# VH-VL binders against f1miw6, part 44

Target 1, 251 residues: f1miw6
Amino acid sequence: MPHFAKPLLRNIITRNLFNSIKKKQCLQYLQTLRTLQYDGFTTVYFGETDIPESLVTGEDFSDGYYMPTPTWCVVHAGGSQGWVPWKYRMFLRDELCIKQEDNLFFEFCDVVKKAYGKCAIVVKERRRQDATRPKEGKETEAQAHVPSVVNLTSVTCCPEVAKSYGHKLLTLPSPYNYLNPLDSAWSSLKWFIINNRKEFCLQSVDGVYSYQYILFSDLISKGIERINLSKWRTITTKVRRWENYYLGKLS
Key: E = the ipSAE of ESMFold2; O = the ipSAE of OpenDDE; V2 = 0.75 times the mean of E and O plus 0.25 times the DockQ between their complexes.

## First folded at step 20 (VH-VL; framework fv_traxivitug)

Design aa3 (at its last look DockQ between E and O 0.76; V2 from the best seeds 0.00; counts 0 for: pae E 2.5 > 2)
Fold by ESMFold2, look of step 20:
Structure aa3 (fold): chain C 251 residues (1-251), chain A 122 residues (1-122), chain B 107 residues (1-107)
Amino acid sequence: as target 1 above (251 residues)
Amino acid sequence: QVQLVESGGTLVQPGGSLRLSCAASGFTFSYYWMTWVRQAPGKGLEWVANIKQDGSETYYVDSVRGRFTISRDNAKNSLFLQMNSLRPEDTAVYFCARVFSDYGYESAFDIWGQGTLVTVSS
Amino acid sequence: QSVLTQPPSVSVAPGKTARITCGGDNIGDKYVHWYQQKPGQAPILVVYYDSDRPSGIPERFSGSNSGNTATLTISRVEAGDEADYYCQVWDYSNHYVFGGGTKVTVL
């Protein structure tokens, strides 16, 4: 065998091309976002996070059996104006259903139009579906590079729906997820859960899962409220400085 | 009880190889990014590597890139560090730590093991 | 070169306030986390996201971060606060980075 082979060189060249494509996508995203901001679009970050029951209980009874624990999905949106004045949604993952025509996104677009006028709605690039869950097909995931719609796990985000309200839907490239301030908000919520879960459960006789249903929604509501306007402005200010860094570096 | 337990640290000659293990219990291991942090005797903490929940993304400090490989087995709740081409400056206590929440950036390390000592000398 | 600069030591009298700095270019744009480490022990997270405390950490521990300096403040210090303290950030170029550590001595 030779010390260098075509497969090794091809992998290095392919990695460099992939990085170049993602860098260009990030630059295009940032340039588009800045243009929309200059034209008076309000930036709103729309997304979701998963909260496994073990985060609330501190236990995983499926440990050692290679089984998933039940997971909740929280859907919300925010930006430098704070949380959007829209009731966040919470789904148990086993009850989650992805609809073709997502009324949830339509409602969201209407709410932010009424609250802020025209918006630049930012969503993260879709992550790979969990291997233990049903899939629409691997070709569908491969086609996510050039989609006509943007899908979150729980919500279908259609650019035409956004456009019908005067909004612009933007996709944040996956290698640059730290440019999404909603991730920092979600992390703050999860810290709140860990730090306060014992204060919201006084019943030990019903077992761990009773804790999850009785006090769980109160815990989430309080955690969302703790991420106030001041915290949102700190988060978005940090993100804007990263954005400026990459605009300078990538240009 | 949330716990991380490292093992595999021992005396190794320069140029040798060693595999460290970290056993996790008391939490949903597959939800978290995991990390290795080392501390040379009498010195400060140095981040070594981290790994995504499904193992598909890994990141390394420059001094170990190409020599160390972080991996995980979610079915066994285990994190690993394969260390090759060991150097005397790799001598340290190696800690396994949990990256809080499900994000691999801007995060704190909230749960740590007690560490395992790796000594690289002739 | 080190990205995060901490003083090697800080001395403080019992009941007084210790301030431990962590210097870095534009560190105020990053989230800073702080760890306490006692001899022969694993580090313990005492402050995260600049200024928040994990459950079980006394309110005497607080943090701030702006400009080029993050600060861990320990008010009403006790003998049990004597330890090494490390700041930590995520930096895209270096990924995760720790400061050099500050030994707090309670005299």
Scores: ipSAE 0.637, ipTM 0.836, lowest interface PAE 1.9, mean pLDDT 81
Fold by OpenDDE, look of step 21:
Structure aa3 (fold): chain C 251 residues (1-251), chain A 122 residues (1-122), chain B 107 residues (1-107)
Amino acid sequence: as target 1 above (251 residues)
Amino acid sequence: QVQLVESGGTLVQPGGSLRLSCAASGFTFSYYWMTWVRQAPGKGLEWVANIKQDGSETYYVDSVRGRFTISRDNAKNSLFLQMNSLRPEDTAVYFCARVFSDYGYESAFDIWGQGTLVTVSS
Amino acid sequence: QSVLTQPPSVSVAPGKTARITCGGDNIGDKYVHWYQQKPGQAPILVVYYDSDRPSGIPERFSGSNSGNTATLTISRVEAGDEADYYCQVWDYSNHYVFGGGTKVTVL
């Protein structure tokens, strides 16, 4: 009878430890963010969202032939000042190795420097799918491994690049993604897409990807424009309140 | 058409077990968080559990924690709720719902099934 | 655990404005969603993210959220608006929380 309790306890302990580590990471993130804000850094959230074409077309794939619809990746940034005055990018996630446009992050860093000065650039932590089981090895001090590089699907975010422009790159821990105001913005955008898709849905005339791309781009543009400065202020205010809650709770 | 269809609701004795199923159609099931919400007869709505797209995260209301398990099969476009150690207080219509958007958390439930009735009685 | 407080009932004459409140500590810090439920039916989302409306929901439905009170406003109330209305939030404990519901009666 005693043997079955061990795996469950280990899983509970592992989960608790994981939760503890993530809480510590969150606290460190929040403290660093606040410090930078006090030091006059403008907080900018940089990220991407996936938009399946099925979200736009409303195609019912109920007949079991799940043809994977093309998925579009939209890259943009925003914060308390609204959308960054940088043109959003849109990429098709085809099997083709989207050459990470190394230059895109440089361009972005230059634009935000010109617009806001020194910035705290916040990106989401990419779950390394391949993080194999932590080998039981050494309690190496959880030095906040500032990941040397945060790879978005389409963009490589390099801390050294950010630094060269006078910015600071921060990574938001994955369990706390709701502290990213971009997620709310993306959700709003996706709602806009679903609610307005009938106006933009090409009745399947000709399967020309280019024509779908143009309509999709227009839909995205209008959806982005709908998230005005007032909405951004509301979103960021709510996030700030959550941040304050966690700072108080985790300190 | 976007649709959720619950099944598995029946009469069960206290202490019994039941598995509810929800079949999704008309949308990319694997793209969304999913949730169970219940409503006791003549009462309000109560959230029960939610599950992330890949099943890596699950959350439960305290009253069902340790007794209920939410799971999903994305290949079958199906959501499940395994209910163990059922109590009379678990008597309710159980709704399957989609969490909008793919980010979950602070999101609303935009698509609902018609619900399935679970009755726990001696 | 966050507690959301709604009035148990609101009565309104046709053509008038109904206001349904949802009270909660610092509810203005959270997003509030609203659902309409008619007898024997599943809930329908009528307002999301405090003030946005899904497609197909009339403009008569509007939401606001500030301080400790969120409000669903139904202008020019119709007989078809008679239903139970629920507010909902995501709380700091990673739980969804519903209000107790408000029965709207059209007189």
Scores: ipSAE 0.577, ipTM 0.839, lowest interface PAE 1.1, mean pLDDT 87
ESMFold2 (binder alone), look of step 20: mean pLDDT 92; pTM 0.949
OpenDDE, look of step 20: ipSAE 0.567; ipTM 0.835
ESMFold2, look of step 21: ipSAE 0.564; ipTM 0.813
ESMFold2 (binder alone), look of step 21: mean pLDDT 92; pTM 0.947

Design aa4 (at its last read DockQ between E and O 0.53; V2 from the best seeds 0.68)
Fold by ESMFold2, last read:
Structure aa4 (fold): chain C 251 residues (1-251), chain A 122 residues (1-122), chain B 107 residues (1-107)
Amino acid sequence: as target 1 above (251 residues)
Amino acid sequence: QVQLVESGGTLVQPGGSLRLSCAASGFTFSNYWMTWVRQAPGKGLEWVANIKQDGSETYYVDSVRGRFTISRDNAKNSLFLQMNSLRPEDTAVYFCARSFSDYGYESAFDIWGQGTLVTVSS
Amino acid sequence: QSVLTQPPSVSVAPGKTARITCGGDNIGDKYVHWYQQKPGQAPILVVYYDSDRPSGIPERFSGSNSGNTATLTISRVEAGDEADYYCQVWDYSGHYVFGGGTKVTVL
């Protein structure tokens, strides 16, 4: 039997029209990506992930009602060459995670130009309140607009900035998370956090809160380091096979 | 102590209905996708269904689609499986399991419950 | 839906190495996870993402995944390692799939 490319999207997309529009956007993305790769662009995936503090502490809320805890945002980039040799960024979402580094994308573009030359910089499309996907599935019109500026929660990604460094900024459509190897890297990081948090001891003799933040940053740094070049090559090879499968199914 | 405890398994006649429950403790329940996995007597493991952290996405194995409904109540740290139109092939031990995943794919199940036995026979 | 093929059983002497295979077309392009299940007990995750170990799993448990075969390796096998072992993937049809299981007997 033929394999289906997007079985998880069946549950998100309840209307045939919405599904067909998103499939066309995915095909356009993949065709553009392949053209850039053929033209010698190095593919780099740039993105962010959220890490709730309760995932790090392992807090038990079973005795009471749920109360929100702080969420950290990590911004980094990588590809088949490993993590970009660029210092990742970490922001506290609840307090100061409001696009506080508007120049960050300029710095990123300069670093990847020096490291790899011209790059296809892939950014996953983000919609505010992404956790409300069921209501998006009831939308009658496809999401037609791609803004001139592609925004992560914490970073503004301007196509003209990328172009000025010889790069091409490319947006991955949001329902196709399979096609973003950075999501697999984020999953590996979060599994590392779950399994290693006790070794970074969030408890101290003095119990100083700023000291706990420093240990959290060390945990993240070690988790990122553990995702080495061999791991990245495994991730990107698996994604490329999925891309080829989707190209065969969608074209 | 991280725990998952299933309940509600019993003998049911074909065509009947049954609701399974899973109580979670010792961890932040809302951080995890939750999953039902079943094991028929003398057989291997079979994934049945999973549900996103906020309950907004659900996925099912084809053999139960339209008959089973997975749901969760994060305020009560509880996972549920409503099983309708039960068939003899649904006879199994049903395990509750957690997984960390942003999108519900490419993941493992790191904590499991003890299981609850569902028997479908007349 | 993908099918994962495991040998039904493996026998190993104490202190020796057990190798449990999980076969599938291009399984090296998937992430493979491994579980230990003792009689009357729930499964326990022993390897995830091909080769990583959860907290509390000893280093003598290791995994690899390449081509058409993933392998769970248990070095310096102990009597307490006697169990059923399952491999698991997520297939691209959207299902989680388990292998048929391998009974490891320590003689």
Scores: ipSAE 0.663, ipTM 0.846, lowest interface PAE 1.5, mean pLDDT 81
Fold by OpenDDE, last read:
Structure aa4 (fold): chain C 251 residues (1-251), chain A 122 residues (1-122), chain B 107 residues (1-107)
Amino acid sequence: as target 1 above (251 residues)
Amino acid sequence: QVQLVESGGTLVQPGGSLRLSCAASGFTFSNYWMTWVRQAPGKGLEWVANIKQDGSETYYVDSVRGRFTISRDNAKNSLFLQMNSLRPEDTAVYFCARSFSDYGYESAFDIWGQGTLVTVSS
Amino acid sequence: QSVLTQPPSVSVAPGKTARITCGGDNIGDKYVHWYQQKPGQAPILVVYYDSDRPSGIPERFSGSNSGNTATLTISRVEAGDEADYYCQVWDYSGHYVFGGGTKVTVL
């Protein structure tokens, strides 16, 4: 009977330790963010969202061959000032064509520098799927996680690049992704797509063939535009309140 | 048409077990968080459990933790709720619902099934 | 665990405005969603993210959320609006929470 308790206890301890580490990371993130804000940095959240084509077309593939529908990746940024004056990018997530545009982050950093000055650029931590089980042993001192290069699907966010423009790159710990206001914005975009996609559909008849076209670019643009400054302020205000809550709770 | 259809609800004795199923159609099931919500007779809605798209994350209301297991089969467009050690207070209509947000937080439930009745009685 | 408080019932005359409140500590910091449920039917989402409406939901349905109170407003109430209404939030701990529900009766 005693042998079965060991794995469960280990899992609980590991989870607790993991939770403790993540809490510390969150606190560090929040403290750093506040410091930067006090130092006059504008907070900008940079990120991406996946939009499956099936979400746009409303096609039901339930009856047959799960043909993976193409997935579009939308990259943009926003904050308390609304969407940044940088044109969103859209990429087809094809196994073959994930060309990371190396220059996209440079362009972004330049645009936000011109618009806002020094920025705290916040990106989500990429869940390293391959994070091998932390080997038990070394209490690696919670070295201030030097913001690691965050590889988005289509964009590489480099701290050195950000720094060269006078910005600071921050990584939001993965368990606290709900502190990213972009997720609310992306959810709103997706809702808009689902609810309004029919309005962006065109039908064309060519002889015996009927074609349905979707104005995808227009749909995305309109969905993004719908998230106006007022909505951004609401979203960022909610996030800020939660940030304050966690600062108080974790201190 | 987007649809969720629950099944498996029946009369069971206290301490018994039951497995509920929910069949999804009309949408890409694997792209969504899925949830179970229950409603006791003449009572309000109670969230029961939530599961991530890939099944890697699950959440439960405290009253069912350790007794209920939410799972999914994306290949079959199916959601499941394994219920063990059933109690009279588990008597409810159980609804399958789709979580709209891809992130699994702050989500609304935009699609609901008609529910399946589970009765736990001696 | 966040407790959401709703009035048990609201009565309204046809053509008038019904207001259903959902109280909770710092609920204004959360997103509130609203559901309509008629007897023997599944719930229907009527308002999401405090104030947005799904397709097919009449403009008569609106939502607001501030401070410790979220409100669902149904203007120009019709007999068909008689139902139970539930508010719902995410509690920032991985759980979802529903209010106790409000029965709206159209007199």
Scores: ipSAE 0.804, ipTM 0.907, lowest interface PAE 0.8, mean pLDDT 90
ESMFold2, look of step 20: ipSAE 0.624; ipTM 0.832
ESMFold2 (binder alone), look of step 20: mean pLDDT 94; pTM 0.959
OpenDDE, look of step 20: ipSAE 0.748; ipTM 0.891
ESMFold2, look of step 21: ipSAE 0.608; ipTM 0.825
ESMFold2 (binder alone), look of step 21: mean pLDDT 94; pTM 0.958
OpenDDE, look of step 21: ipSAE 0.746; ipTM 0.888
ESMFold2, fold request of step 22: ipSAE 0.559, 0.662, 0.642; ipTM 0.802, 0.847, 0.843
ESMFold2 (binder alone), fold request of step 22: mean pLDDT 94, 94, 94; pTM 0.959, 0.959, 0.959
OpenDDE, fold request of step 22: ipSAE 0.713, 0.800, 0.775; ipTM 0.879, 0.899, 0.897
ESMFold2, last read: ipSAE 0.623, 0.626; ipTM 0.818, 0.831
ESMFold2 (binder alone), last read: mean pLDDT 94, 94, 94; pTM 0.959, 0.960, 0.959
OpenDDE, last read: ipSAE 0.797, 0.289; ipTM 0.902, 0.759

Design aa5 (at its last look DockQ between E and O 0.53; V2 from the best seeds 0.00; counts 0 for: pae E 2.9 > 2)
Fold by OpenDDE, look of step 20:
Structure aa5 (fold): chain C 251 residues (1-251), chain A 122 residues (1-122), chain B 107 residues (1-107)
Amino acid sequence: as target 1 above (251 residues)
Amino acid sequence: QVQLVESGGTLVQPGGSLRLSCAASGFTFSYYWMTWVRQAPGKGLEWVANIKQDGSETYYVDSVRGRFTISRDNAKNSLFLQMNSLRPEDTAVYFCARVFSDYGYESAFDIWGQGTLVTVSS
Amino acid sequence: QSVLTQPPSVSVAPGKTARITCGGDNIGDKYVHWYQQKPGQAPILVVYYDSDRPSGIPERFSGSNSGNTATLTISRVEAGDEADYYCQVWDYSGDYVFGGGTKVTVL
């Protein structure tokens, strides 16, 4: 009688295996990062964040019709040295035009080369929603698929491009996204937006129509500037300590 | 105005089930992680559960794991907590709260409801 | 699970400074948030990310976090500051953890 291992055990095993793989990926990431740091690479976190218009305006259009509010994608980079001396980019995500700026990553790589020399560029892996169900079958050896390309919404990060500038592109494992100090910076930015948006509102007193305008660019710029070098150092120090913790725990 | 309003708290017998609801207004509900926090009478705050924007990730305190289910309906701006196999220890005011960071980690809860009382007693 | 330890009570005279501590192993490596709760009311966020303040929270409220101790400082304490205060962290496991709470009494 073939002992039908109870489906519950399969789920536990799958979860444990999944957790094991994730842990291994984290360890590999951290080891690679430390090696690069030891080799004199400057760690730079490159990424994007979405800022819905509703976050900026505070207007709840929720009169039952979920009208997707325009969403702005902000792209920037930072690390222990603060914000990279690169002009952040903003892209409007309209259903129609994800303007991918093909040259943006080249520009970025050049700027960080000039500023810091060789860099370990860390990017957050975008969960492809379309990652279909792992087909059950082949335990293909998790060869660390060095993703040939990491696609951000507005920017394509190519390892070969990074390499051409003397950089190394690293992908942060998705379960450990909290090891990205850039996310803390984005959270701070978003909080600034929510709390200070009124200060950036212009009232047009035109006789007939009172329009409220938000100086969005100024709001974002000021929010970014608020995350000064001291704050970046604090953020990166916390992340580094957690990295060390995981290196010790997973080794 | 940004607001969270909890409902559904009532008296229930041990082993019973209850569903709490939280209605959100005044903000883009689908943009935020949401959380339940409870407070037993005369006790401190205890985190209960979190849910991601799209509902794809949920987290629970160990004491409620397997018994409670957090869910959301973004179209209705609603958060839910299905509570099964209720115990006297689950007696508390249950607060719905918004996680201010869209990343859902290292975050604070910036908006709270007034809470709804759940009493589990024989 | 991270355990956050708070003193059960702090008494302070009006106009003086109250300090509420939150102890935890390597809490300085985490972000600490602070909540004020008055009797029969919902908690209110008063400090986030160790030291930042939400809009509408008085400058009298400040936070610090280093080593194994986070501290909420309330300067020039007023009668209206009498409340329970809770520290909170994310424990890097997906869980959020609150301290036991500190009752601040204004004498």
Scores: ipSAE 0.710, ipTM 0.874, lowest interface PAE 1.0, mean pLDDT 88
Fold by ESMFold2, look of step 20:
Structure aa5 (fold): chain C 251 residues (1-251), chain A 122 residues (1-122), chain B 107 residues (1-107)
Amino acid sequence: as target 1 above (251 residues)
Amino acid sequence: QVQLVESGGTLVQPGGSLRLSCAASGFTFSYYWMTWVRQAPGKGLEWVANIKQDGSETYYVDSVRGRFTISRDNAKNSLFLQMNSLRPEDTAVYFCARVFSDYGYESAFDIWGQGTLVTVSS
Amino acid sequence: QSVLTQPPSVSVAPGKTARITCGGDNIGDKYVHWYQQKPGQAPILVVYYDSDRPSGIPERFSGSNSGNTATLTISRVEAGDEADYYCQVWDYSGDYVFGGGTKVTVL
């Protein structure tokens, strides 16, 4: 008997009918991904993460008496070749809710086509969380910290747009989010932020002179740079080993 | 300053119940998964339970599943552990800790409380 | 289930290097985190994601993880490094798992 069979299989066996449905979805996802990889598609993970302003400033304005602090959304993509050579996007979620259908995904598909050729573009499934959010895109203050399936909060990921560039859009089933290496990259960025934010904070003179928010983009840019090709290869190698293990144990 | 403060630990008899509380301050509590970790006297650390930011997902070590319930009140920046059907092997210092990741897996615990002692003996 | 094996103790002279191992089947496929705990105190995170340090942890603390063994290395050991050290992973069954702990004694 293989030494490594127990961790995933025991959890799956103890679950109900919905676990069986999600297991089948995961197996279909992995089989499709492997087929695309063998057919020469480059795998690219596309997603977003939320960074509350308090993580950057160290100030917590939500001291029980105030509304939630502002949250930044970062949109980027990467894979075994590192970050996609595409300038990541940032915006504040505390502004008027605007559905961002400004062709951002269209531009992204063009960039990755030119950089890598045909791609398997992977986004995380968000359907479980969408049932509790406002339908017209009002910001929810307690939810949506994971990348969305097809419809990110800041961008719509349309399968037809991906297909028009020769790409395939895939969704990663939500119970298996740990098979998304972009989550590890986002976590590394957030660790960089809390470990280095004081170095990017200017001392204020009369409050008007802070420049703290001027340095915010530098902090994020440096954090993204620190997740270099070597780290991306480590992350994707760990994920690929678990994908192979999972394929062997679920089939 | 970022802090976690546990309370509610005391002496209880086997089969009894106890509710632990953890008060969080100095960070956006609702952004993070939270966890309970325990340490029996003279022994190592043992993870007990995790809870998602909105409380919709909870996970437990097998030895407490069905007996313990983790919960949170984000409006009060508070984490709770309801412990039922207590056994002598539940005797430990119980730590509240912050899970540093918004995804609830592969994560470290970066901020810990000082712990509260639960003693289960007759 | 993930089982993490640590030596019960390690002795080291001041100024020397302590190496604390954490053994587990294919632990190199998991992220390993390390905690320092002094008697009567809460644990403190000293290494995360195998080899990274939180702010405030000196560069003397380093980590590695490959194959079946993760290692916490403390170079130029000081008396203040005397503590218990725990490794920790998340296994894909959904559990967080700690090693049994290693007592580091500074002679």
Scores: ipSAE 0.503, ipTM 0.774, lowest interface PAE 2.9, mean pLDDT 80
ESMFold2 (binder alone), look of step 20: mean pLDDT 93; pTM 0.953

